# Designs tried in a protein design chat: VH-VL binders against Apolipoprotein N-acyltransferase (lnt). Part 26

Target 1, 229 residues: Apolipoprotein N-acyltransferase (lnt), of Prochlorococcus marinus subsp. pastoris (q7v0g7r236to464)
Amino acid sequence: WQTNMPTREKTNFKNQFINDKLISAQKIALSNDAKLLITPEGTLNNNFNLNFKSKIRMLAGGFRNSKNGLRSSLLGYQIGDKTYSSFIDKHRLVPLGEKIPGFLNIFSRGLSAVGGIQPGSDSRFFKWKFTQPLAIAICYEITDGFKIRNAVKSGAELIISAANLDPYPRKLHYQFLSLARVRSIENKKDNIIISNTGPSGLISEEGKIIKLFDPNTEQNDVVNPNFSI
Below, E stands for the ipSAE of ESMFold2; O stands for the ipSAE of OpenDDE; V2 stands for 0.75 times the mean of E and O plus 0.25 times the DockQ between their complexes.

## First folded at step 10 (VH-VL; framework fv_flanvotumab)

Design e1 (from e0 with light chain N93S W94N P95W; at its last look DockQ between E and O 0.03; V2 from the best seeds 0.00; counts 0 for: pae O 8.2 > 2, placed apart)
Fold by ESMFold2, look of step 10:
Structure e1 (fold): chain C 229 residues (1-229), chain A 122 residues (1-122), chain B 108 residues (1-108)
Amino acid sequence: as target 1 above (229 residues)
Amino acid sequence: QVQLVQSGSELKKPGASVKISCKASGYTFTSYGMNWVRQAPGQGLESMGWINTYTGNPYYAQGFTGRFVFSMDTSVSTAYLQISSLKAEDTAIYYCARLYEPDWGLEYFDSWGQGTLVTVSS
Amino acid sequence: EIVLTQSPATLSLSPGERATLSCRASQSVSSYLAWYQQKPGQAPRLLIYYASNRATGIPARFSGSGSGTDFTLTISSLEPEDFAVYYCQQEYSNWPYTFGQGTKLEIK
C-alpha cells in the first residue's frame, strides 16, 4: 500500500482514520487474493493496535517501544491478531570517519530530524511464522549490500524495501530505486518496493522494473514476485 | 451447526492441576478466536483471555498470567484451559466461547460451551 | 481497562411490565457494546450486539440503545422466560473485553 500522505499531515491523523484506511486496504488485498499486505515506513503510530482482527498477514511500517528505547520498525501482524507478533527494527548504518557520499549525506541530514529513535539489530533477515523468509531494508538500509546478501544466504526468498521518502528530494527517490535494483541483481531475488510518496512496485531478480506505481498517489495493488523453494 | 462441548465436572484438592477441554464443531476452528470465561459460584462473568486459534498464541487478562495456560490441538479442533496449583478460590464454572466477527471490528461471543464446574475442596 | 457498571443490581418486575437495564462505561466504547442473558444453570446467550442490533432468533421485545458511555437494554413486555441475569460486555478495541457485574431480573 502506497499511502501518499505528507509526513506533516500524518502527525495530525487520528488512530481511527488509520484503522479505517487499513480496513480498506485489507479489503482490497483480499478481493485480489493477496497473501501479504505491506505498508511504507512510518505508516503506523507507536505500538499501534488494530481495532479489528487482521484478515491478512501485514508488514506495516511503524514504531515500537523496546527495552532500549523507541524503534522504527516493520511490524508483522498475523491473521486473527490486533497487535504485531513479530518485527524487524531499522538500523542506523552511517560509518564514523568515512566520507559520506552525497546520497548518504542527505539521509544523514534527515536522520538528525528523527530524535529519540534507537538503532535496532543490524540483521536484515526476517523469519516470520507461516511466511517465507524475507530480507528487509528500511530506507537507507538498502545501501548495505552485505546485510541483504547475508539475509539471502540465510534463506530469504524475497527482498522488501520500505521507505518514507516524503521529506527527501526526488533525486533521492531515483537513487533509492537504483539501489533496490542493484540488490535484486546481486542476490538474484525479486524486490518489492513500498514507499509513501516515492517509488513503489516490483523489481525482478534481473533488475528489471516489472511494475512501478505512480508516485505521489495513494494506491493499492498486487504484485506476484517469483518464489524459490 | 456451531457447537462447543466441554469436558465434565472436576473435583480436585488444593495444589492439584486440572485441564479442561473445549471441542469445537460445525465451523472452521482456526477461523475464530477462543475465549475462556470464569464464573465463581453466585458471581458474574470474568474474562480470562483468549487464544488465537490460527497462530496458537494465548493472551491472558490481568490476574490470569500465572497458573492458567491456554492451549489447543487443531487436529481435533479442541481448545484447552489448564489450571495449576489449584486454590479454593478457583472453584468456578469455566466456559469457552467463540469470538465471532460478522463485520470488521465488530466482535462478540456468539457460541458458548456448556461450562465445566471445577470444585476445589480439601 | 474499561469498567462497565450495571444498574440496578436487581430489578423485580411482573410479567407484562417494561424492564429497563442500564450499563455505564468508564470511558467511551462508541457503540461497541453487547448484551447477554444468562438463565440459571445455562451458559450466557447473546441478545444485542453493536449497542442496538438484535442477534438472530432474539424476540423483538428486546431492544438496545445508547452510545459512548451510557447504554440501555429494554424489554418492552416481560415474558416468564425473560427472568434471568443480564450482562453487558464492551467490545471496543483491545482485549480483554470486559463484562459488567450483571443485573438480576426477577419475578416480583
Scores: ipSAE 0.249, ipTM 0.656, lowest interface PAE 3.9, mean pLDDT 79
Fold by OpenDDE, look of step 10:
Structure e1 (fold): chain C 229 residues (1-229), chain A 122 residues (1-122), chain B 108 residues (1-108)
Amino acid sequence: as target 1 above (229 residues)
Amino acid sequence: QVQLVQSGSELKKPGASVKISCKASGYTFTSYGMNWVRQAPGQGLESMGWINTYTGNPYYAQGFTGRFVFSMDTSVSTAYLQISSLKAEDTAIYYCARLYEPDWGLEYFDSWGQGTLVTVSS
Amino acid sequence: EIVLTQSPATLSLSPGERATLSCRASQSVSSYLAWYQQKPGQAPRLLIYYASNRATGIPARFSGSGSGTDFTLTISSLEPEDFAVYYCQQEYSNWPYTFGQGTKLEIK
């Protein structure tokens, strides 16, 4: 689900609005016989709760409160869940060398205004109870090939790359896509990419773009990676 | 309008310390890094390093470790350069310069302070 | 470390003439090269970024060209206020972003 919810507008969104959007997204997913719904980084705020029981397995980008502060995460929902039952936190909060480019600070400043973000585990290996393991990269974690490789070596059968790229230049969007392709090739694993304004779609283990959503538009389509749930 | 205003000239004895300030205005201080550049009399520009104004982490160029300390105070949008154990060779004009980043990987010094002359003389 | 070498060291010209300044890198810096102008008693001012892009407020008579290792700053018709020292800077390698030694453009 490419949400097309820009960061600049997210602060104005209420939980009820997001719930309504999720209901619609889940309905579409189910109507297309999807087994998993994936949403971009930062889709759900830290105070978000479903006002309904999830009708589909969902890996939703969002935020969560931890003992050490706010985390950016992919939050896992099982069928029937109102709250997440699993998660993987974003570890890399800044580019290499802890340098934060000006345009990246747009997002960081926005997040800091709501409480700052703390890093999670550096492991990109994510295991659900009911699925094969996943390799998960959030935003510019896609640049760290070693962590993704380690996840695959640990048994991950699919790469999922989620990002909020709205405030960033188009060039960064293309770089994200290119890196996602490289990660697929390196690991011989399909890569599902999902961002709020694009790029989103499926990259094959050969690095081929199988499907790419239209940028800057809300789009909910199904992709069929080489992965069994 | 982006503006960087530095503290006034300094006259110091060898072995003393100096702390130069660079006050930023016209933009969000924590959004862009701050660079420091040294220029000895009659010489060219030399990059000293920069401070990440968001994280507070300083990064020093080779030759500018130890006696040189970058710091900042976000409450007053000010970056600082402290030089300890001053030497005659430290006599120079020191500039702060904003690191502007309009795109990924693209960086340049778009705004400069007026410079601070530090003279070290016995 | 990438070394930038500017030439000539000094360039003597008259107003109205064309000025051509060179900056050579010890290795490729792609297009990550900037040009700065420094007038006496003043701080440097950004002229060109990414090899050929004029900074805001920079007159059209200033132009940058080149890629890889060889770069050129051109002033099509010199104005009296253009006589200054010009520095190139590479922004390709890891920090620090090194400067050239400068070219002094003086009045003939």
Scores: ipSAE 0.016, ipTM 0.537, lowest interface PAE 8.2, mean pLDDT 88
ESMFold2 (binder alone), look of step 10: mean pLDDT 91; pTM 0.923

Design e2 (from e0 with light chain P95L P96M; at its last look DockQ between E and O 0.03; V2 from the best seeds 0.00; counts 0 for: pae O 11.2 > 2, placed apart)
Fold by ESMFold2, look of step 10:
Structure e2 (fold): chain C 229 residues (1-229), chain A 122 residues (1-122), chain B 108 residues (1-108)
Amino acid sequence: as target 1 above (229 residues)
Amino acid sequence: QVQLVQSGSELKKPGASVKISCKASGYTFTSYGMNWVRQAPGQGLESMGWINTYTGNPYYAQGFTGRFVFSMDTSVSTAYLQISSLKAEDTAIYYCARLYEPDWGLEYFDSWGQGTLVTVSS
Amino acid sequence: EIVLTQSPATLSLSPGERATLSCRASQSVSSYLAWYQQKPGQAPRLLIYYASNRATGIPARFSGSGSGTDFTLTISSLEPEDFAVYYCQQEYNWLMYTFGQGTKLEIK
């Protein structure tokens, strides 16, 4: 799912609006026989609950409250859930990682707009009940090829890259896409890219762009990644 | 037909524990959530929370986090409510109830167990 | 937290009369409101879901109406077996499936 709403405006929207959008997205996903719904980074605010039981497994970009503060995460909803039951927290905060000049500096401008984000675990391996193991990159984490390679060596069968690129210039969107292609090539895994105002689509294990959706337009569509290892 | 059969009444002293069972039949147990509802003597119904029978993850209503534990055994299609450190105020009838969902976001308790009376007396 | 307030607390009527039971929510629950019947010593039984839909096997004399904050259960012609306690329950907030305090329907 790709939305055309600015990140800051999403945090101002009522829970009801997001629930209606998710119902529509799940209906479309199920009518197309999808097995997993993925939403961009920051889709769900930290006070969010579904007003329906999820009918499909969903990895939703969002925020969660933890004892030590707010976390940016992919939140896992299993079939039957109204509240997430699993998560993987964003661990790399700009500028906490190794520098890639320009790319990291641009991301630094956006970090304060999210506010109060605490780093999570450094592992990018996500083993989730009833789903094949995944390698997760949230936004700037795509720059850390070592951690993604470690997740693949741990058994991840697919790379999922989620981002909110709304606060960033279009040239950063291309850099994000290029990095996602490199991760697919070096690990020989398909990579699903989900962003709200940037590129979304499927990159093959050879680095080919199999499908790329129009940015700045709300879209729900189905892709069939290769889970071969 | 859908049927929920609960374990029998319990007489307990303060500080003891009790584990109430709710055996389901006539449907696929993992397809529907299971709720627990408390009714103190002469009082109305109070929802305690529920368990996602697909995942086994419990969700507790406010005021029921702590001494109350939901669990299940899918091999025998049974949900459980365990209450530890029993207090006199825990004296109540405890019901299990199935959450049926005929449409998106539409849920109701379509089937109820017969209730289990737990009496806590010093 | 959504509080459901039922009125009247007790309703005394004779068989054949029409019963009207009210349930008011402290905030909108849209149409996510159910009605249950409970006889002494028995588990509750679902009557109405989604404000107006009769559950399977419920006689046509039971009907529900309303949306938002104000809901009504109507029994068009009371039968002897209808004298019981009736609860409304909101389905809008699944974390707190709140019940009303009940309306006791008594034979006059």
Scores: ipSAE 0.042, ipTM 0.548, lowest interface PAE 6.8, mean pLDDT 77
Fold by OpenDDE, look of step 10:
Structure e2 (fold): chain C 229 residues (1-229), chain A 122 residues (1-122), chain B 108 residues (1-108)
Amino acid sequence: as target 1 above (229 residues)
Amino acid sequence: QVQLVQSGSELKKPGASVKISCKASGYTFTSYGMNWVRQAPGQGLESMGWINTYTGNPYYAQGFTGRFVFSMDTSVSTAYLQISSLKAEDTAIYYCARLYEPDWGLEYFDSWGQGTLVTVSS
Amino acid sequence: EIVLTQSPATLSLSPGERATLSCRASQSVSSYLAWYQQKPGQAPRLLIYYASNRATGIPARFSGSGSGTDFTLTISSLEPEDFAVYYCQQEYNWLMYTFGQGTKLEIK
């Protein structure tokens, strides 16, 4: 589910609004016999609760409160859940490199520029109770090939790359896509990419773009990676 | 003022190589991608691909892989197109064009070099 | 790959007349379409971006419209300097760009 919910607008969104969107997204997913719904980074706020029982397994980008502070995460929902039952936290909170070029000043408007977020585990290995393990890259974590490789070596059978790219220029979207392709090739694993404003879709283990959603649009569609769930 | 100045015309034999330069000025070179466009005599514009001037990553369009190499030198704000194993069919005008995005959306080619004619003849 | 098809191939008109050029995409490109003008012996020049926005310095007689798959470039009243070849252009797969085959606007 490419949400197309810009960061600048998220502050105005009510939990009910997001719930309604999720209901719609889940309905579409189910109608297409999807087994997993994936949403971009930062989709759910830290105070978010489903007002319904999830009807599909869901990996939702969002925030969670931890002992050490606020985390950016992919939150795992099982069927029947109103709250997440699994998660993997974002570890890398800084943009690419230490220096931000002038044209990338917009990074200051991104999630990384928001204070209070704490890094999670360094591991990108995510084992869900009912599925094969996953390699999860959130936003800039796509740049760390070693961590993704380690996840695959640990048994991950699919790469999922979730990002909030709304505040960033298209060039970074291109880079994100390119890196996602590289990660697929390096690991010979399919890569599901999901971003709020794009790019979103499926990259094959050969690095081929199998499907790509329209940018800057809300779009619900199904991809079929080489992965069993 | 944004300006792209390309190297002069080239006359080459089949099998030879050519390297075209595109020097940028009037803006930060690494802030904008650079696209290459081919135009055969009497034909339309053909996108060859582009190079990310920040990362250095090239992206080649279909049909422009192998013999075509995009490169750059940030120290002199110059992008390069190298064509190896030249063929008669490579005879064309080659343009560099800056990718510009003022707002969220499609990048467009707002500035163009004057073009470089490459003639491949035995 | 998205294919852009321009029509007509050649358009013969006189100064002062209205010109309508078409660009059709093989699939929806939303509003991600640009138009370029190329005069003989010159590099192309950006006319329209995002389907309907005039580039800097482009006269008001040039206008772009359309969305999805069908786009139109209109020149309300042709000036002598407007006779040239016009290309539409779009992005695909977030990485690549393609042009239409062009429409030649020639003087009748």
Scores: ipSAE 0.005, ipTM 0.516, lowest interface PAE 11.2, mean pLDDT 88
ESMFold2 (binder alone), look of step 10: mean pLDDT 91; pTM 0.914

Design e3 (from e0 with light chain Y97W; at its last look DockQ between E and O 0.77; V2 from the best seeds 0.00; counts 0 for: pae E 5.3 > 2)
Fold by ESMFold2, look of step 10:
Structure e3 (fold): chain C 229 residues (1-229), chain A 122 residues (1-122), chain B 108 residues (1-108)
Amino acid sequence: as target 1 above (229 residues)
Amino acid sequence: QVQLVQSGSELKKPGASVKISCKASGYTFTSYGMNWVRQAPGQGLESMGWINTYTGNPYYAQGFTGRFVFSMDTSVSTAYLQISSLKAEDTAIYYCARLYEPDWGLEYFDSWGQGTLVTVSS
Amino acid sequence: EIVLTQSPATLSLSPGERATLSCRASQSVSSYLAWYQQKPGQAPRLLIYYASNRATGIPARFSGSGSGTDFTLTISSLEPEDFAVYYCQQEYNWPPWTFGQGTKLEIK
């Protein structure tokens, strides 16, 4: 689900509105026989609970409280859950040396400065009950090819790239897409891209763009990557 | 026909443990959550929490995180409530109840077990 | 946590009379409220869900009304089998759903 809600506007939405949108998204997903619903980074508010039991497995971008502070995460809801039962936290990347420092630096500065959020584990491997393992990149984490490659070597069968690109210039949206293609090619794995106002769709293991939503619109659609979930 | 059959009454001493079973029949066990409700003698109903029968993940109400453990065995369509370190105040009837959701966000307990009386006395 | 307060604690009436039972929530639960009946020695039975919908097999003499914080269960003409304890339960917030303390409906 591509939400197309500006970051500032998302913080003003009531939990009921988010729940209503999630019900609509799950109904659409079920009517199309989807097995997994994915939402962009930052879709859910802090301490969010569904007011319904999830009818489909869902990876939703949101926030969680941890012992040391607030985390930006993808939150895993199994069928029947009203609260997440699994998660993978966003890890803050620091640009190193000679790598494309301008592009990498602007991503790191903007996204890593989402106030009050603590960095999580640097592993991008996500093992989830009843599914094959996933490689997860939240926003600028797509720039760390080594971590994604390590997750694939650990057994990940699919790459999930979730982002909120609303704070960033449009040309960085295209660079995000290009990096997602590279990750798919170098790891020979499909990559599902979910963003709020940027690109969303499916990149094949050969780097081909199978589906790309219109940017800056709310859209739901089903994609079929090369694995069984 | 939906049916929830609980294990028989138990008489226990303080400090012991008990494990109550709730066997489901007449429906797909993993499609509906299983709830536990306590009723002390002469008192009202108190929700203890529930288990997601699809995943096996338990969710406990405030005050029931500790000595109370929900579990299940899907191969025999059975949910379990285990109470450790029994105290006299644990004397109660314990019910299992199926959580039914006929529409999104509308949930209620549509089927109940017969109840299991646990008596804790010296 | 949403607290449900039922009144009266005990209601003494004769068969054929109309019973009115109240349930007040500490904060709005919209229409997400259910009513259960419990006879001595038996498990509770669902009567009403979503404030006003009768569960399958519940006689028409049972009706529910209300929204927000104030809810009512009405039994239009009491039958001998209706003398029991009645509980309201909010289905708005999980986890957990909470019950009221009960209203005992007894024969005068």
Scores: ipSAE 0.063, ipTM 0.597, lowest interface PAE 5.3, mean pLDDT 78
Fold by OpenDDE, look of step 10:
Structure e3 (fold): chain C 229 residues (1-229), chain A 122 residues (1-122), chain B 108 residues (1-108)
Amino acid sequence: as target 1 above (229 residues)
Amino acid sequence: QVQLVQSGSELKKPGASVKISCKASGYTFTSYGMNWVRQAPGQGLESMGWINTYTGNPYYAQGFTGRFVFSMDTSVSTAYLQISSLKAEDTAIYYCARLYEPDWGLEYFDSWGQGTLVTVSS
Amino acid sequence: EIVLTQSPATLSLSPGERATLSCRASQSVSSYLAWYQQKPGQAPRLLIYYASNRATGIPARFSGSGSGTDFTLTISSLEPEDFAVYYCQQEYNWPPWTFGQGTKLEIK
């Protein structure tokens, strides 16, 4: 689910609004016989609760409160869940690249690099009940090929790369896509990419772009990676 | 027809444990959550929490953590409530109730067990 | 936590009379409110869901109304079997789905 929710508007969204959007997204997913719904980084706020029981497995980008502070995470919802039952936290909180432009730092402060956000485990290996293990890269974690490779070595059968790229220039979007392709090639695993404004889609283990959603649009579509749920 | 049948009355001493069963029939057990409701003598209904019958995850209301454990056995379509370290104030009728969800976001307790009286007395 | 307050605590009426029971929420629950009936020695029975919808098998004399914070259960003409305790329950958020303290409808 490519949400196309601008960063500056996200903070103004009510939980009910997000719930309604999720209902719609899940309905569309189910109607297309999807088995997993994935949403971009930062989709759900830290105070978010589902008003309904999830009708589909969902990996939702969001925030969660931990004992050590706020985390940016992919939150796992099983069928029937009203709250997440699994999660993987974002570890790398710094922007992409060796040199971070000043203007990007401003945007990062409002996102995953906001003061108070704590890093999670550096492991990108995610074992989720009832599914094969996954390699999860959140935002700029896509740049860390070693961690992703370690996840694959640990048994991950699919790479999922979720990001909030709305505040970043288009060139960064392309960099994200390029890195996602590299990760697929290096690990010989398909890579599902999902971001709020793009790129979103499926990259094959050969690095081929199998499907790419239209940028800057809300789009709920299905991809079929080489992966068994 | 949806039916929830609970185990019989229990008489326990303080400090003991009790395990109440709620057997479901007439529907797919794992498709709907199961709630537990307590009613002390002469008092109102208290939501204790619910169990996700698909995942097995329990969710406890405030005041019902620690000594209260929700569990289930899908092979016999049965939900369980276990209360440990029983106290006199645990004396009550305990109900299981199906969480019915006819539409997104709409949930209510449409089917109830007959209740199980637990009496804690020295 | 959403708190539901029912009034009156006890309502004494005769068969054939109209009964009006109130339920007030500490915050808006939209229309996510249910009413239950409990007779002595029996489990509660669902009467109304989503503020104004009668559950299956519930007589037409039962009706629910309201939204937000104020809700009403009305029994147009009381039957002898209607004398019981009535509970409202909010279903606005995820658990615990709190109940009101109940209204006892007794025979005058």
Scores: ipSAE 0.425, ipTM 0.777, lowest interface PAE 1.1, mean pLDDT 90
ESMFold2 (binder alone), look of step 10: mean pLDDT 90; pTM 0.915

